# Ledger of designs, part 1: VHH binders against A disintegrin and metalloproteinase with thrombospondin motifs 9 (ADAMTS9)

No score or structure here was measured in a lab: all are predicted.

Target 1, 201 residues: A disintegrin and metalloproteinase with thrombospondin motifs 9 (ADAMTS9), of Homo sapiens (Human) (q9p2n4r1735to1935)
Amino acid sequence: LPQNCKEVKRLKGASEDGEYFLMIRGKLLKIFCAGMHSDHPKEYVTLVHGDSENFSEVYGHRLHNPTECPYNGSRRDDCQCRKDYTAAGFSSFQKIRIDLTSMQIITTDLQFARTSEGHPVPFATAGDCYSAAKCPQGRFSINLYGTGLSLTESARWISQGNYAVSDIKKSPDGTRVVGKCGGYCGKCTPSSGTGLEVRVL
Unless a header shows other numbers, all headers, positions and changes below count from the first letter of the chain; Kabat numbers aren't used for antibody chains.
F, E and O stand for the ipSAE by ESMFold2-Fast, ESMFold2 and OpenDDE, each averaged over both directions (binder to target, target to binder). V2 = 0.75 x the mean of E and O + 0.25 x the DockQ between their complexes.
[cut] stands for letters that were removed.
The coordinates of atoms that the task and the answers printed are left out; those that the model quotes come from them. Centres of patches stay.

## First folded at step 1 (VHH)

Design a1 (framework vhh_vobarilizumab_d1)
Fold by ESMFold2-Fast, scan of step 1:
Structure a1 (fold): chain B 201 residues (1-201), chain A 121 residues (1-121)
Amino acid sequence: as target 1 above (201 residues)
Amino acid sequence: EVQLVESGGGLVQPGGSLRLSCAASGFTFSSYAMAWYRQAPGKGRELVAGISSGGSTSYADSVKGRFTISRDNAKNTLYLQMNSLRPEDTAVYYCAAGEEYTYGSGSYDYWGQGTLVTVSS
């Protein structure tokens, strides 16, 4: 049984991009092999819950000089907000890149991401420029349910910014994570930088 | 104040159908994960069906193919369409709401008062 997309090409003679069953850490997982016509095919995990539950946001509605958290920390469409934050964006993910050697999701691979607003935002990343200290408005959502994978117990995020706050909620089985990040002009990213550690369920 | 109000329960014969509704208020409904739970007399609460803010659904094996969960974000309402009802479906049905990460986790923070469904001749 092949263990990666190069072995799918070598052992099965396959040359088409598509879903293949690979033996990963003792279990059969469905992996999308991309670039099968090249010398360097890449492994991706198809997200069963799609891009509606796998997204990253840098919230760019910057309020005028709030001295405290407005609207009890809630977003409102009726804000007198600036839209001049250049890092603002929203990206959603249908598939995410996996490094089968390290068992890490490569958060910066946006091959199967759609950026519907502003600038591309890596997987598992959120931030804002809300102008109020400690009022996080950016969100990310991870749903690995049905993929055969979950985040490890060691998965962590770091907050970046002078007044940044992060509120990260992880399901007990590690398949679901929701992050709320920001405060003033802050963000949160995985602690390893570009990688998120996963395990086979 | 978060409020969840269930309706649509009643007495129905085996093989019949019912549609439950849950009217939600006090939170941004469209951003929350929603679920239906049930509790039969003398038993614990069990998850029947869940739906994410994005519309992804999950079902208990006992109801799969018979029940359909859906949501109407414009009306702040959650639905459960129950077909081919069986006597063992008799229970109080509860609407539940939680943050996005509660979808699939089996843990919800907000609960309705419940609506009784009785499947009997």
Scores: ipSAE 0.000, ipTM 0.128, lowest interface PAE 16.5, mean pLDDT 85

Design a10 (framework vhh_7nfr_2)
Fold by ESMFold2-Fast, scan of step 1:
Order: structure tokens, then C-alpha cells, then sequence
Structure a10 (fold): chain B 201 residues (1-201), chain A 122 residues (1-122)
């Protein structure tokens, strides 16, 4: 049984991009193989819940009063905001790149991401600008349910910025994570020390 | 105005079943993860179950796994909790709760219903 997309090409004679079953860490997983006409195909995990529950945001609105956090930190529907932060963006994900050697999600591979606003934002990343200090406004959402994978207990995020905070909630099984990140142009990203490592369920 | 209204509670014998409903209004229901949280007399709040906005992901407290099923109908804007094999320890007021962000395992929600009483007689 093939263990990666290059072996799918070699052992099964496949040359078309598409979904294939690979034996990963003793379990049969459905993996999307891209670049199958080349010598260097890449592995991606198709997200069953798609881009509605897998997205990353750098929130670019300047609040009416940027020195105050909205009630309990939630966004208000009646918020009057200026969209003048050029690094703002919103990216949603249909598939995410996986490194089968390290079992880590490559958050910066945006091949199957759609950026609907502003600049591309890596997977599992969020931030803001022009919010109040310690008032995070950026969001990310991860849903790996149905992929056969979950985040390990070692998965961590770091806050970056003098007034940045992060509020990250993870489901008990590690398949669902949501983050609220930012505070005065702050952001959060997966920790470089623990990485965004996955395990097979 | 966000409103959550629970129904379906009552008195049942151990081993019995109940179906709780939560009617939601005042927001786009399918954009929000929903949870059930319970509180027994003299106890703190205990998270029971959560469901994603699309209905594709469900999560359960270990105390209810295999006995309870959470479901939603995004056309009818209704959340459900199907409770089978009820135990006396399941006696509590059950609350429907909403947050924009997935809050599985949390008891800190912005919007709550009024609650519905479930009593399992021993």
C-alpha cells in the first residue's frame, strides 16, 4: 500500500491529481495528491467541513473608539469601522498541506486557499490592527473532523505584539480549534517549538 | 434580539428517554455552534454537548457519550438533545447556549435560554 503520493504514482501507475488512500502511521487515510504529472507530488488533506469552518483572518477595521474593547470582546453588528489596514485579510481553506514525514500541517501552503478579502493569511493564524490593547479581534477556525486526523496535545499558539492576547479553544478530541487573536496590531501563530502536529485517530 | 427557548423536559424513570428542543431566533442560526449545558441542584454548570454550525461535527462529555445525541435543523432554527438510557445523575436544568466561536467543553457563553428541568426518578 502506498505511503505517499510519489508511491501512488509509482506503485499504482496513477498520473492524475485526485484523492488516494495512503497508509499513514498504520491507518488508511484519504489524501489528495497534487502535481501528479511531476516527479514531486504534494500531499493535501481535504477538509470535510470546507471553508465555512476552516479560515484565518487578520481583522483590519479601526473601531469607532480604538482605545475601548467592544462589550465582552465580541464584534458588534452596528460597528462603524474604517478598513484602512493594508495587511488585513481573510483566507478560507478547502485543503491543507501535510508533511507526512513530520506529521505537521504546513500552514503557509495556500494552494487550496481562497482569499476573499485583502492579503492571504496562513492556516491557524489570526490577528488584527487598530483594536484596543488586549482586545483581540482576529479569528481563525480549524475543523479536522472526518479527515482521520486531529491536533496533538502539544499543539500550541504564541501571541506576538506588546499588547497582544489570544483566546484559543480546543475540542477534547483535538479536531476543532477556534482562536481569537490580536490586540493593538497583535497576532497569534502556531508555536515554532511545538509546531502544528497532527496524529491519526 | 437573540432568543433561545428550551422545551421537552419532564419526569422520567431511570432507563427512559427524553427529547429536548431549543428554538432559536434573532440571528443566523447556521453561522453559530450550539451547546447544551446542565446544572444539577447545588452544583456548578456542566457542559454536556456541542454541535458545529453546519451540523457536521458533534462532541460529548464523557458522562453522556453513547447515551445522548445532539442534532440541529438549520431550516427550522432548532437545536435538539436526544437523551437515551437516562440515569438519576442526569437530573438537572438543561440550557441551550450560543456562541459564534466553537466553545466545546466551556461553560462561559454569551447567550443562554431559560432552561428546561429534567428529573430522573430513582
Amino acid sequence: as target 1 above (201 residues)
Amino acid sequence: QVQLQESGGGLVQPGGSLRLSCAASGFTFSNYDMSWVRQAPGEGREWVSSISGSGGSTYYADSVKGRFTIARDNVKNTLYLLMDSLKSDDTAVYYCARDYEYTSGSTEYEYWGQGTQVTVSS
Scores: ipSAE 0.000, ipTM 0.123, lowest interface PAE 16.5, mean pLDDT 80

Design a11 (framework vhh_7ubx_2)
Fold by ESMFold2-Fast, scan of step 1:
Structure a11 (fold): chain B 201 residues (1-201), chain A 121 residues (1-121)
Amino acid sequence: as target 1 above (201 residues)
Amino acid sequence: QVQLVESGGGLVQPGGSLRLSCAASGFTFSSYEMTWVRQAPGKGPEWIATIYSGGSTMRDDSTKGRFTISRDNAKNTLYLQMTSLKPEDTALYYCAKETYTYESGTSYDYRGPGTQVTVSS
C-alpha cells in the first residue's frame, strides 16, 4: 500500500532503516528506506548481485607512445605507462538511490558506494586516458536483475573528451549493461545528466 | 617556467601552404606530448593534432590529409605543415603542452599566444 518511504513511516509507524515493500507503478517492489528517523527518508534499490557486478571505473594508466589501439584493445598492467592521471578511481555499489516520482536512478548519490581506489566515480560512469587510438579501457557494470527494475529503451550514454568513445552493451531485458569508455582521454556518462531512467518489470 | 612561442602564420591564398613552428622552453620538451589547436573568431578551440614524446601522432580526420604534425627534439621545436589551405582554416593557431584535463574539456595545461593564419583571396 505505501508508495514511498515517507508513507511507510506514516502508515506502518516504521522508524528503522531497512527493506520495505512499496507499491510502485502498480507493482510490489522491495525498497531500502534510509533516514527513517527523519522527516525526509530516501529510497534506495538494493542490488542483488552487489558490488561485484555494479561498479564504475576511471582507469588510471596511460601509454607513453601509443600509435593505434595497442595490445588488440586490451589493457596492460605491465605497460610502460604514465601514472599521473589524478582523476582515476573505482567505486562499487551495494545500493543505488531512486527518485520514485521521476523513476530515475540518481547516479551521483554514493551513500551506499564503496570507493576502493582513487576518487569516487558515479554509477553508470567510466573513463580513462589510456591511449590516443580511440581505445576505451575504463569500465562500468550495471546488474539490476532481481530488483524488479530495468533500464528503459531510452537509456543513452554520451562520450566526452579527446577521441573518447564508448562501447556499451545492453541485455535485451534492460537489466544488464556493461560499458567500456575513454580512449585518448575521456569518459562516458548517462545522456540525461545525473539521472538514469528505469521502468518496473 | 614553461614558454611556448608560435611563428610562421600569415596571409595566404586558398590552395597555398604554410609551415608553423613552436619554440618550447622551460621544460624537458622530449618528455611531453605536444598539440596544435586552432581558434576562429567566435568559436571554441578546435584540436588539430597531437604528437607523443616517441613521435607517434594522432590527427583530426577533417584535416589529416592536409596537415602534418612533427617535432625536432634536438631543437625543442614543434611543427605543423599545412597544405591545400582553405578559407575555413583561418584561425589563431596555438601549440600546447598536454595534460590529463578531460573534466574541463581541455587536454593541455599551457598554450602559447598563437600565430594568426588568414586564408583569403
Scores: ipSAE 0.005, ipTM 0.258, lowest interface PAE 10.7, mean pLDDT 83

Design a12 (framework vhh_6fv0_2)
Fold by ESMFold2-Fast, scan of step 1:
Structure a12 (fold): chain B 201 residues (1-201), chain A 124 residues (1-124)
Amino acid sequence: as target 1 above (201 residues)
Amino acid sequence: QVQLQESGGGLVQPGGSLRLSCAASGFTFSDYYMYWVRQAPEKGLEWVSTISSSGSTIYYKDSVKGRFTVSRDNAKNTLYLQMNSLKPEDAAQYYCATEWEVTTSGDTYYFDYRGQGTQVTVSS
């Protein structure tokens, strides 16, 4: 049984992009092979819960004059704010790239991402420039349920920026993560040292 | 207010069986994935099993596969864990948990659940 998309080409004679079964860490997983007409096909995981539960946001609103978090930190359509943050964006993900050697998700591969607002935002990333200290408004959502994969317990995020914080909630099995990131003006991203390492369930 | 109450723990000999229950209230139980997690004395929390909202998709920690069976009764708002062929390594405080859990920066796990769990002891 093939262990990567290059072996799918070699062992099965396949040349079309599509879903193929690969033997990964002793388990049969469905992997999307892209670039199968080339010598360097890439592996992607199709997200069963799709773009409604797999997204990254840099929040576009900025408060006029707050010195502390208004509305107990809740987002509101009636906020005293402008939708003028130039780095704002919203990206949703149908598939994410996996490095089968390191078992890490490559969060910056946006081949199967759709950016519906502003600028592209990498997987598992969120931020804002809300101007209230420690009042995160950016959000991300990860749902690996049904993929046969989960994030490892070592998955971590780093907050960067002025008075930036992160509020990250992870399911016990690592298949589901939601984050709120930002503050005065900041973001959170996966730790560069660990990345988003996955394991086979 | 979400409330989860575990029961069914006890002392058994190696090879014995126990059935744990988790009674849920304060939320729409049938809409949520549920989890069993455990913590051995002086050890960290570890995930044991996952069951989807409908019960159609189930995952287990490798060391319990074939021995433990998770199930749920949405009409009774109850989650179950049938534990067979218990080993000394299974001795722990067992907790049920909802889909959304909190983790700190790093490798420390903690739950928004505030109950005491149910104790499982395996000894001869």
Scores: ipSAE 0.006, ipTM 0.429, lowest interface PAE 10.2, mean pLDDT 83

Design a13 (framework vhh_vobarilizumab_d1; at its last look DockQ between E and O 0.04; V2 from the best seeds 0.00; counts 0 for: pae E 15.4 > 2, placed apart)
Fold by OpenDDE, look of step 2:
Structure a13 (fold): chain B 201 residues (1-201), chain A 121 residues (1-121)
Amino acid sequence: as target 1 above (201 residues)
Amino acid sequence: EVQLVESGGGLVQPGGSLRLSCAASGFTFSDYAMAWYRQAPGKGRELVAGINSGGSTSYADSVKGRFTISRDNAKNTLYLQMNSLRPEDTAVYYCAAEYIYDSSGYEYDYWGQGTLVTVSS
């Protein structure tokens, strides 16, 4: 059985992009092979829960007074705020790129991401410039359920920026992660040291 | 030792209401953010609602407007008021304790054993 999309081409003579069953770490997983017409096809994982639970957001509103955290930290888009944060954006994901050699998600691959607002935001990333008062508004969500994959224990996030704050929750099985991140201006991203490593369930 | 004990689960008709409680001990309850998760049959555990130590709340889209998370720090108790229940809300519900980070921002929650909620006609 093929272990990557290139082997799918070799073994099956396939040249069409699509879902294929690959043997990954001893188990059959459904992998989307993109660029099968080329000599360097790429592997993607189709997210069962799609856009609704797989998204990344950099929140665009900024408080006039950065020392405040109004509404007890709850988001209010009707706030009397500045709306000029140029890094703001919202991206949702149908598929995510996976490096089958390292078993890491390549968060910056946005081939099958949809940016509905502002600038593209990498997978598993969130941020804002809302406040310096520990009032994060940026969000990200990861749902790997149904893919056969889960994040490993080594998966970590780092906070970057001034007054950066992050609140990240991971399910015990590693298939679900949600995060709030922000600062003045701050973001959270997967650690480059650990990456966003996954394992086969 | 951290201990979380859920209660209040049971069988309810669609459109009905339940109130879950989580009794917390073994840590300073007021210093922790708390959350409710649920795991439906054949599905993974998912976040339902969260409340930080300051009382700020968040909800999954699927329960917004129907569920309310709250806490009583004097009683070391977390609550989940569930209204307008639907069959798809059927799951084991777990309470969890956590805290916010300013650098790495990653932590696993402390979990209770769960309480079953069944929504069926």
Scores: ipSAE 0.010, ipTM 0.209, lowest interface PAE 8.9, mean pLDDT 91
Fold by ESMFold2, look of step 2:
Structure a13 (fold): chain B 201 residues (1-201), chain A 121 residues (1-121)
Amino acid sequence: as target 1 above (201 residues)
Amino acid sequence: EVQLVESGGGLVQPGGSLRLSCAASGFTFSDYAMAWYRQAPGKGRELVAGINSGGSTSYADSVKGRFTISRDNAKNTLYLQMNSLRPEDTAVYYCAAEYIYDSSGYEYDYWGQGTLVTVSS
């Protein structure tokens, strides 16, 4: 059985983009192969729960008074705030790219992402410029359930920027991660030292 | 699945009282902030009162001193006691969970179906 999309081309004579079964770490995994007409096809995982449960946000509202954390940190449409953060964006994901050699998600590959507002936001990334009072509003969500993959325990996020804070919740099985990230102005991203490593369930 | 079900609305005379209830299920009620919103005909929804997980409350200026929000974490129920009602309080009242974690990870607010309060002679 092939172990990457290039082997699918050679061993099965396939030339079309699509879903193929690959042998990864001794287990069968469904991988979307893109660029199959080229010499360097790329491997993607189709997210079973889709773009409603897999998204990244840099929140666009900024408090008039950034020393506050109103509503105990809850997001309100009627906040004393303005929608003027030019770095804001929202991206949702149908598929994510995986490097099968390192077993890491390539968070900056947005080929199968949809950016519905503002700037593209990499997978597993969130931020804002809302408050200096530890009141993060930016959100990301990861749901790998049903893909055959889970995040390893080594995955870590780092906070970047002035007053940046993060609140990241991981499920015990590593298939779900939800993050709140922000600052004045801040974000969280996966640590470059750990990456977003996955394992085959 | 998250569910919020309001009850206790109805027709009441000016100066009267009503008590609204909201039964919650599908999430850990005691961990989250809850709120009441209202929507008068032809207007947007507006915040009436909020209560955080620790029991701290907040109120819109228009209802301070007349309305009291409370919660019973053992019964997963949110309440709004409305006293000294005025015709301006006529609206559909909605129960909301203001930040809930679920399997989707992006649910910011969840809303009930609403209960109508009419203050009229």
Scores: ipSAE 0.000, ipTM 0.110, lowest interface PAE 15.4, mean pLDDT 85
Fold by ESMFold2-Fast, scan of step 1:
Structure a13 (fold): chain B 201 residues (1-201), chain A 121 residues (1-121)
Amino acid sequence: as target 1 above (201 residues)
Amino acid sequence: EVQLVESGGGLVQPGGSLRLSCAASGFTFSDYAMAWYRQAPGKGRELVAGINSGGSTSYADSVKGRFTISRDNAKNTLYLQMNSLRPEDTAVYYCAAEYIYDSSGYEYDYWGQGTLVTVSS
């Protein structure tokens, strides 16, 4: 059985982008092969719960002279907000790229992402430019349920920024993660840089 | 043009005190977060203390309870009151203005030239 998209092309004579079954770490998984007409096809995981539960946000409503936690930490569309934060954006994901050698999600591959607001935001990343340390407003959501994969126990996030805080909630099986990140122009990103390690269920 | 000028550094004995000042110009001081960083010989630059536009403060664990960051918006000046100084506090101290955006929306952090603090007998 093929173990990557290049082997799908070589062993099965397949040349079309699409879903194929690959043998990964002793398990048969459904992987989307892209670029099958080239010498370097790429592996992607189709997200069963789609873009409503797989998204990344940098919240760009920067407050004027913020207190510790205005509005008890709630987001307000009617705020006296600056809209000068150029890193703001919202990206949702239908598929995410996987490196089958390292078993890491490549969070910066946005080939199957849709950016509906502002700038593209990598998978598993969130931030803001809202208020002081206690009020993270950026969000990310990961749902790998139904993909045959889960995040490893070692998956961690780092906070970036002097007032940055993160509130990361992971399901026990590693298939669901939701994050709130920010704190006066703060961010959170995976601790391994652009990689987020997965295992086969 | 944004300019930050530090002053107040010097030689003190262990257990002594110093107050650092940073005079800011070229931007609306009251609207931005300010911070103090330090760099000891042979080490990387580290955050010492931060204060945002609303007055919320943050401190490195190594200085918590000994150092106090404050700002005077009427004078466009940032302060760091350093008490109970230790030899390990010996470093060049830098004033920083953070999260500044120009008219094109580009984000910048601005740094001063630094002031030397030596804690030795």
Scores: ipSAE 0.071, ipTM 0.485, lowest interface PAE 6.6, mean pLDDT 86
ESMFold2 (binder alone), look of step 2: mean pLDDT 81; pTM 0.804

Design a14 (framework vhh_8ghr_2)
Fold by ESMFold2-Fast, scan of step 1:
Structure a14 (fold): chain B 201 residues (1-201), chain A 124 residues (1-124)
Amino acid sequence: as target 1 above (201 residues)
Amino acid sequence: EVQLVESGGGLVQPGGSLRLSCAASGFTISDYYSIGWVRRAPGKGEELVARIYSSGGSTSYADSVKGRFTISADISKNTAYLQMNSLRVEDTAVYYCARGVEYTVEGDEYFDYWGQGTLVTVSS
C-alpha cells in the first residue's frame, strides 16, 4: 500500500489531486494529495468539521485602558477599542499540511486556508493586544475528529509577549483543542515552533 | 487607582550626581510592568532615557546617557530609581516616571500612567 502521495502516483498511476488511502504508521488513513501533476506532491489532512471549527485568530481590538478586563472577560464589539494592531487577522482551514516523516502538522502551510480578516494566522495560533489585566481574547480551534489523527498527549503551547496568558483546553482523546491566547500584545504558538505532533488513533 | 510619585530633583553643577525616586501605588512593579524615565527639555521633544522591565530585570538606556545613568528597582519598596552621574548642562529637563507596557512582541513601548514630573537643572 502507498505510504505517501508520491507512492500513490507511482504505484496507482494516479495523476490528479484528490483523496487517497495511505498506510500510515500501520493504519489506513484518507490523505489529500496536492500537486499530483508534479514530481513533488504534498500531503494534506482534510478537516471533517471544516473552517467553522478549525481557525486561528489574532484579536485586533485594543482597550484604551489596558489595565482593565471589562465585561467579565467576555468579548464585546462595542468596546472603546483601537483597531491598529498590525498582526491582527483571522484564518480558517479546510485542510492542513502534514509531514508524514515527522508526523507533524506544518502550521504555516496556508494552501487550504482562507484569511477573511487582516493578516494570515498560522494553524494552532492565537493572540491579541487587548488588555494588561490578563484577559486573553484571541482564539484558536482545532478539530481533528474523523481524520484518524489526534494531537499527542505531550502537545504544548508557548505564551509569548508582554502580559501573555493562555487558556488551552484539550479533549481526552486529543482530537479537539481550543485556546484563548493573548494579554496586552501576547500570543501562543506550538512549543515545537511551526510543527504540531500528531499520532494515529 | 494607579499613582507614580517622583522625588529627588533639584539643582546640581556639571559633573555632579543626583538620584531620582519613583514610588508606585495601585500596582506592583514586579507584575509584568516596566518603569521608564522620560525627560522633556525646553525646546525638545520627549526622550526615553532609561527603562527597567521588573519581570526579569532587564534594562535599557538612550545612547545620550549610557555609562552615566543607572536605573534600578526595589521590589520590596515598590520603587524605581534613576541614578544620574557625570551630569551635563544638556541633561537639564523635567524627568517623568512612567509605567510602561510593550505594544508588540518586537518591544515597542508605550506608557499608560505618568508621574507629575521632577525638574533637574544642571548649571554653573
Scores: ipSAE 0.000, ipTM 0.146, lowest interface PAE 13.9, mean pLDDT 83

Design a15 (framework vhh_7nfr_2)
Fold by ESMFold2-Fast, scan of step 1:
Structure a15 (fold): chain B 201 residues (1-201), chain A 121 residues (1-121)
Amino acid sequence: as target 1 above (201 residues)
Amino acid sequence: QVQLQESGGGLVQPGGSLRLSCAASGFTFDDYAMSWVRQAPGEGREWVSSISGSGGSTYYADSVKGRFTIARDNVKNTLYLLMDSLKSDDTAVYYCAKSEFTYEEYGMDVWGQGTQVTVSS
């Protein structure tokens, strides 16, 4: 049984991009192999719950008074805000790149991402320039349910920027993570070395 | 009651140095960001610098970057401002403030009389 997409090409003579079953860490997982006509095919995990539950956002609205946390931290379109944050963006993900050697998600591979607003935003990343009052509005959502993978307990995020805060909630099984990140201005990203390490369920 | 008491001001020549202190009591010091703000005669308050509760993050007004260093000692409940290369424009009363926000324009409280810094030949 092949262990990566290069072995699918070599051992099964496959030349078409598509879903293949690979033996990963002793379990049979469904992996999308891309670039199968090249010498360097790439592994992607298809997200069963798609782009509605797998997205990354840098929120574009800035409070006129950044010391406030209006609406008890809830997001509302009628805020006293400027819509001028240049880093703003929204990306949703149908598939995410996996490094089968390190068992980490490569968050910056946007091959199967759709950016519907502003700038592309990497997987598991969020930010804003909304408030300095511990009131993050930027959000990300991860749902790995049905992929055969979950995030490890070591998965961590780092907050960067001014007044940067993150509020991250993980499901007990590690398949579901939602984050709120931001500052004035701030973001959160997976930490290097423990970022989005996954395990086989 | 929350109490903040500033000290360490004085008269110095341009290019001189001073170390300001702020003794804090009445609250859990390391749970709060602390700031230095100043007020020159006839002018409004100007934010100078802020430090997070842990001391891991520091912020400075553009007018003082590279010249001033903010520090804290959470064991002694004391905030410091180390001022180097002082200029006449630094002449002001300096106040320390407890803050949930690390910007001058927002959420700053001024306590006590402050400490006078005068930079003059």
Scores: ipSAE 0.000, ipTM 0.092, lowest interface PAE 18.6, mean pLDDT 84

Design a16 (framework vhh_7ubx_2)
Fold by ESMFold2-Fast, scan of step 1:
Structure a16 (fold): chain B 201 residues (1-201), chain A 120 residues (1-120)
Amino acid sequence: as target 1 above (201 residues)
Amino acid sequence: QVQLVESGGGLVQPGGSLRLSCAASGFTFSDYAMTWVRQAPGKGPEWIATISSGGSTMRDDSTKGRFTISRDNAKNTLYLQMTSLKPEDTALYYCATDEYEFTSTGYQYRGPGTQVTVSS
């Protein structure tokens, strides 16, 4: 049984991008192999719940009453951040890249991401700008259910920004994480060096 | 080249008032958001208030009823009007340039601070 996409190419003579079953850490996982016509195919995990539950947002609109945290998630959608705010954007993910050696999600690989607003936002990242201090408005959503993978308990996030707050909720099995991040012009990202480590269910 | 200098601190009785000033030089003051931060003895820095280049203010909930941030762009000066002062307001108060965009450095420029002591 092949253990990576290069072995799929070598052992099965496969040359087409698509889903293949790989033996990973003693278990069978369905992995999408991309670049199979090349000598350097890459491994991606197809997200069963797709882009509706796998997204990253840096919210760039001013909130109604910017000195108060809005209730019930209310937003002011009638104004724009200036074009020089480089982090504002919305990206949704149909597939995410996995490093099978380290068992970590490469959050910055956006090959199968769609950026529908602003600038690309890495997987598992959220933030905002022009929100009230300590009032996060950016969101990220992770749903690995049905992939055969879950985040390990070591997966952590760092809040960045002088007024930043993060509210991150994880399911007990590690397949579902939602984050609300920001506050003024704040952000949360996975911690450096640990990234998003996954385990096989 | 960029310089921020705070003044106006001192000893006051509980219930008293103080007006802090921050004199800015070496940059186009009117283009920058400005903030007041305090650091009490034995505690980390605490954000008080920010005023944007356009004059919009953001204030910490615990002090916003007693403290008012303002600016005078003609004088390149930032102010903090403090009323109904409490012993818990005893701290070093400093001003800083603030950026709406996220940065790895936090406040770009910060002053040395002015001491406020609230005691009888």
Scores: ipSAE 0.013, ipTM 0.318, lowest interface PAE 8.2, mean pLDDT 82

Design a2 (framework vhh_7nfr_2)
Fold by ESMFold2-Fast, scan of step 1:
Structure a2 (fold): chain B 201 residues (1-201), chain A 122 residues (1-122)
Amino acid sequence: as target 1 above (201 residues)
Amino acid sequence: QVQLQESGGGLVQPGGSLRLSCAASGFTFSDYAMSWVRQAPGEGREWVSSISGSGGSTYYADSVKGRFTIARDNVKNTLYLLMDSLKSDDTAVYYCAKDEETYSYGSGFDYWGQGTQVTVSS
């Protein structure tokens, strides 16, 4: 049984992009192989819960007065806000890149991401330029349920930028993570710099 | 609770045929993909074939494609592996495995049977 997409080409003679059964760390996982006509095909994990529960956002509304935290930190369309933050964006993910050697999700590979608003935002990343009063508005959502993978116990995020804050919740089994990140202007990203380490369930 | 029980193994001559069965209980059988995995003497486990919960999709290892057929009977909660044109290299213990996902396959396995021995020898 192949253990990566290059072995799918070699052992099965496959040249078409598509889902293939790979033996990963002792388990059979369905992996999407892309670039199968090349010498360097790439592995992607198809997200069972799709883009409705796998997204990254840099919130675009910026308060006129950055010392405020109106509405007890709740997001409302009627805020006294500018919509001029150039890094603002929303990306949703159908598939995410996995490095099978390191067992890390490559968060900056946006091949199967759809950016429906503004600037592309990497997987597991959120931010804003909303307020200096510790009420972050940017969000990310990760749902790996059904993929055979979960985030490791060591998965961590760092806050970067002016007045940056983050509030990140991870399920005990590591399949579900939600983050709320931002500042004036701040973001949160995975602490490893190289993405998120996953393990086979 | 979840139980998988294989049967149908045995001794067969090269070129012969066998039908393996796996009786499943303790879960909603039609909701899960099922697989056959084998282990030859002195070797690691090798995936052989998988079938979706509905039976509409099947996938085979290159070493068995065209010779083996995976099938399921969702009324009887039974998985089958029909093996034709058996070769000495097919000698192994064959395990029935339950996929951990509902309605799809290609994820990991959460339950395994005890195995059934297939020996291809003259």
Scores: ipSAE 0.000, ipTM 0.087, lowest interface PAE 22.0, mean pLDDT 84

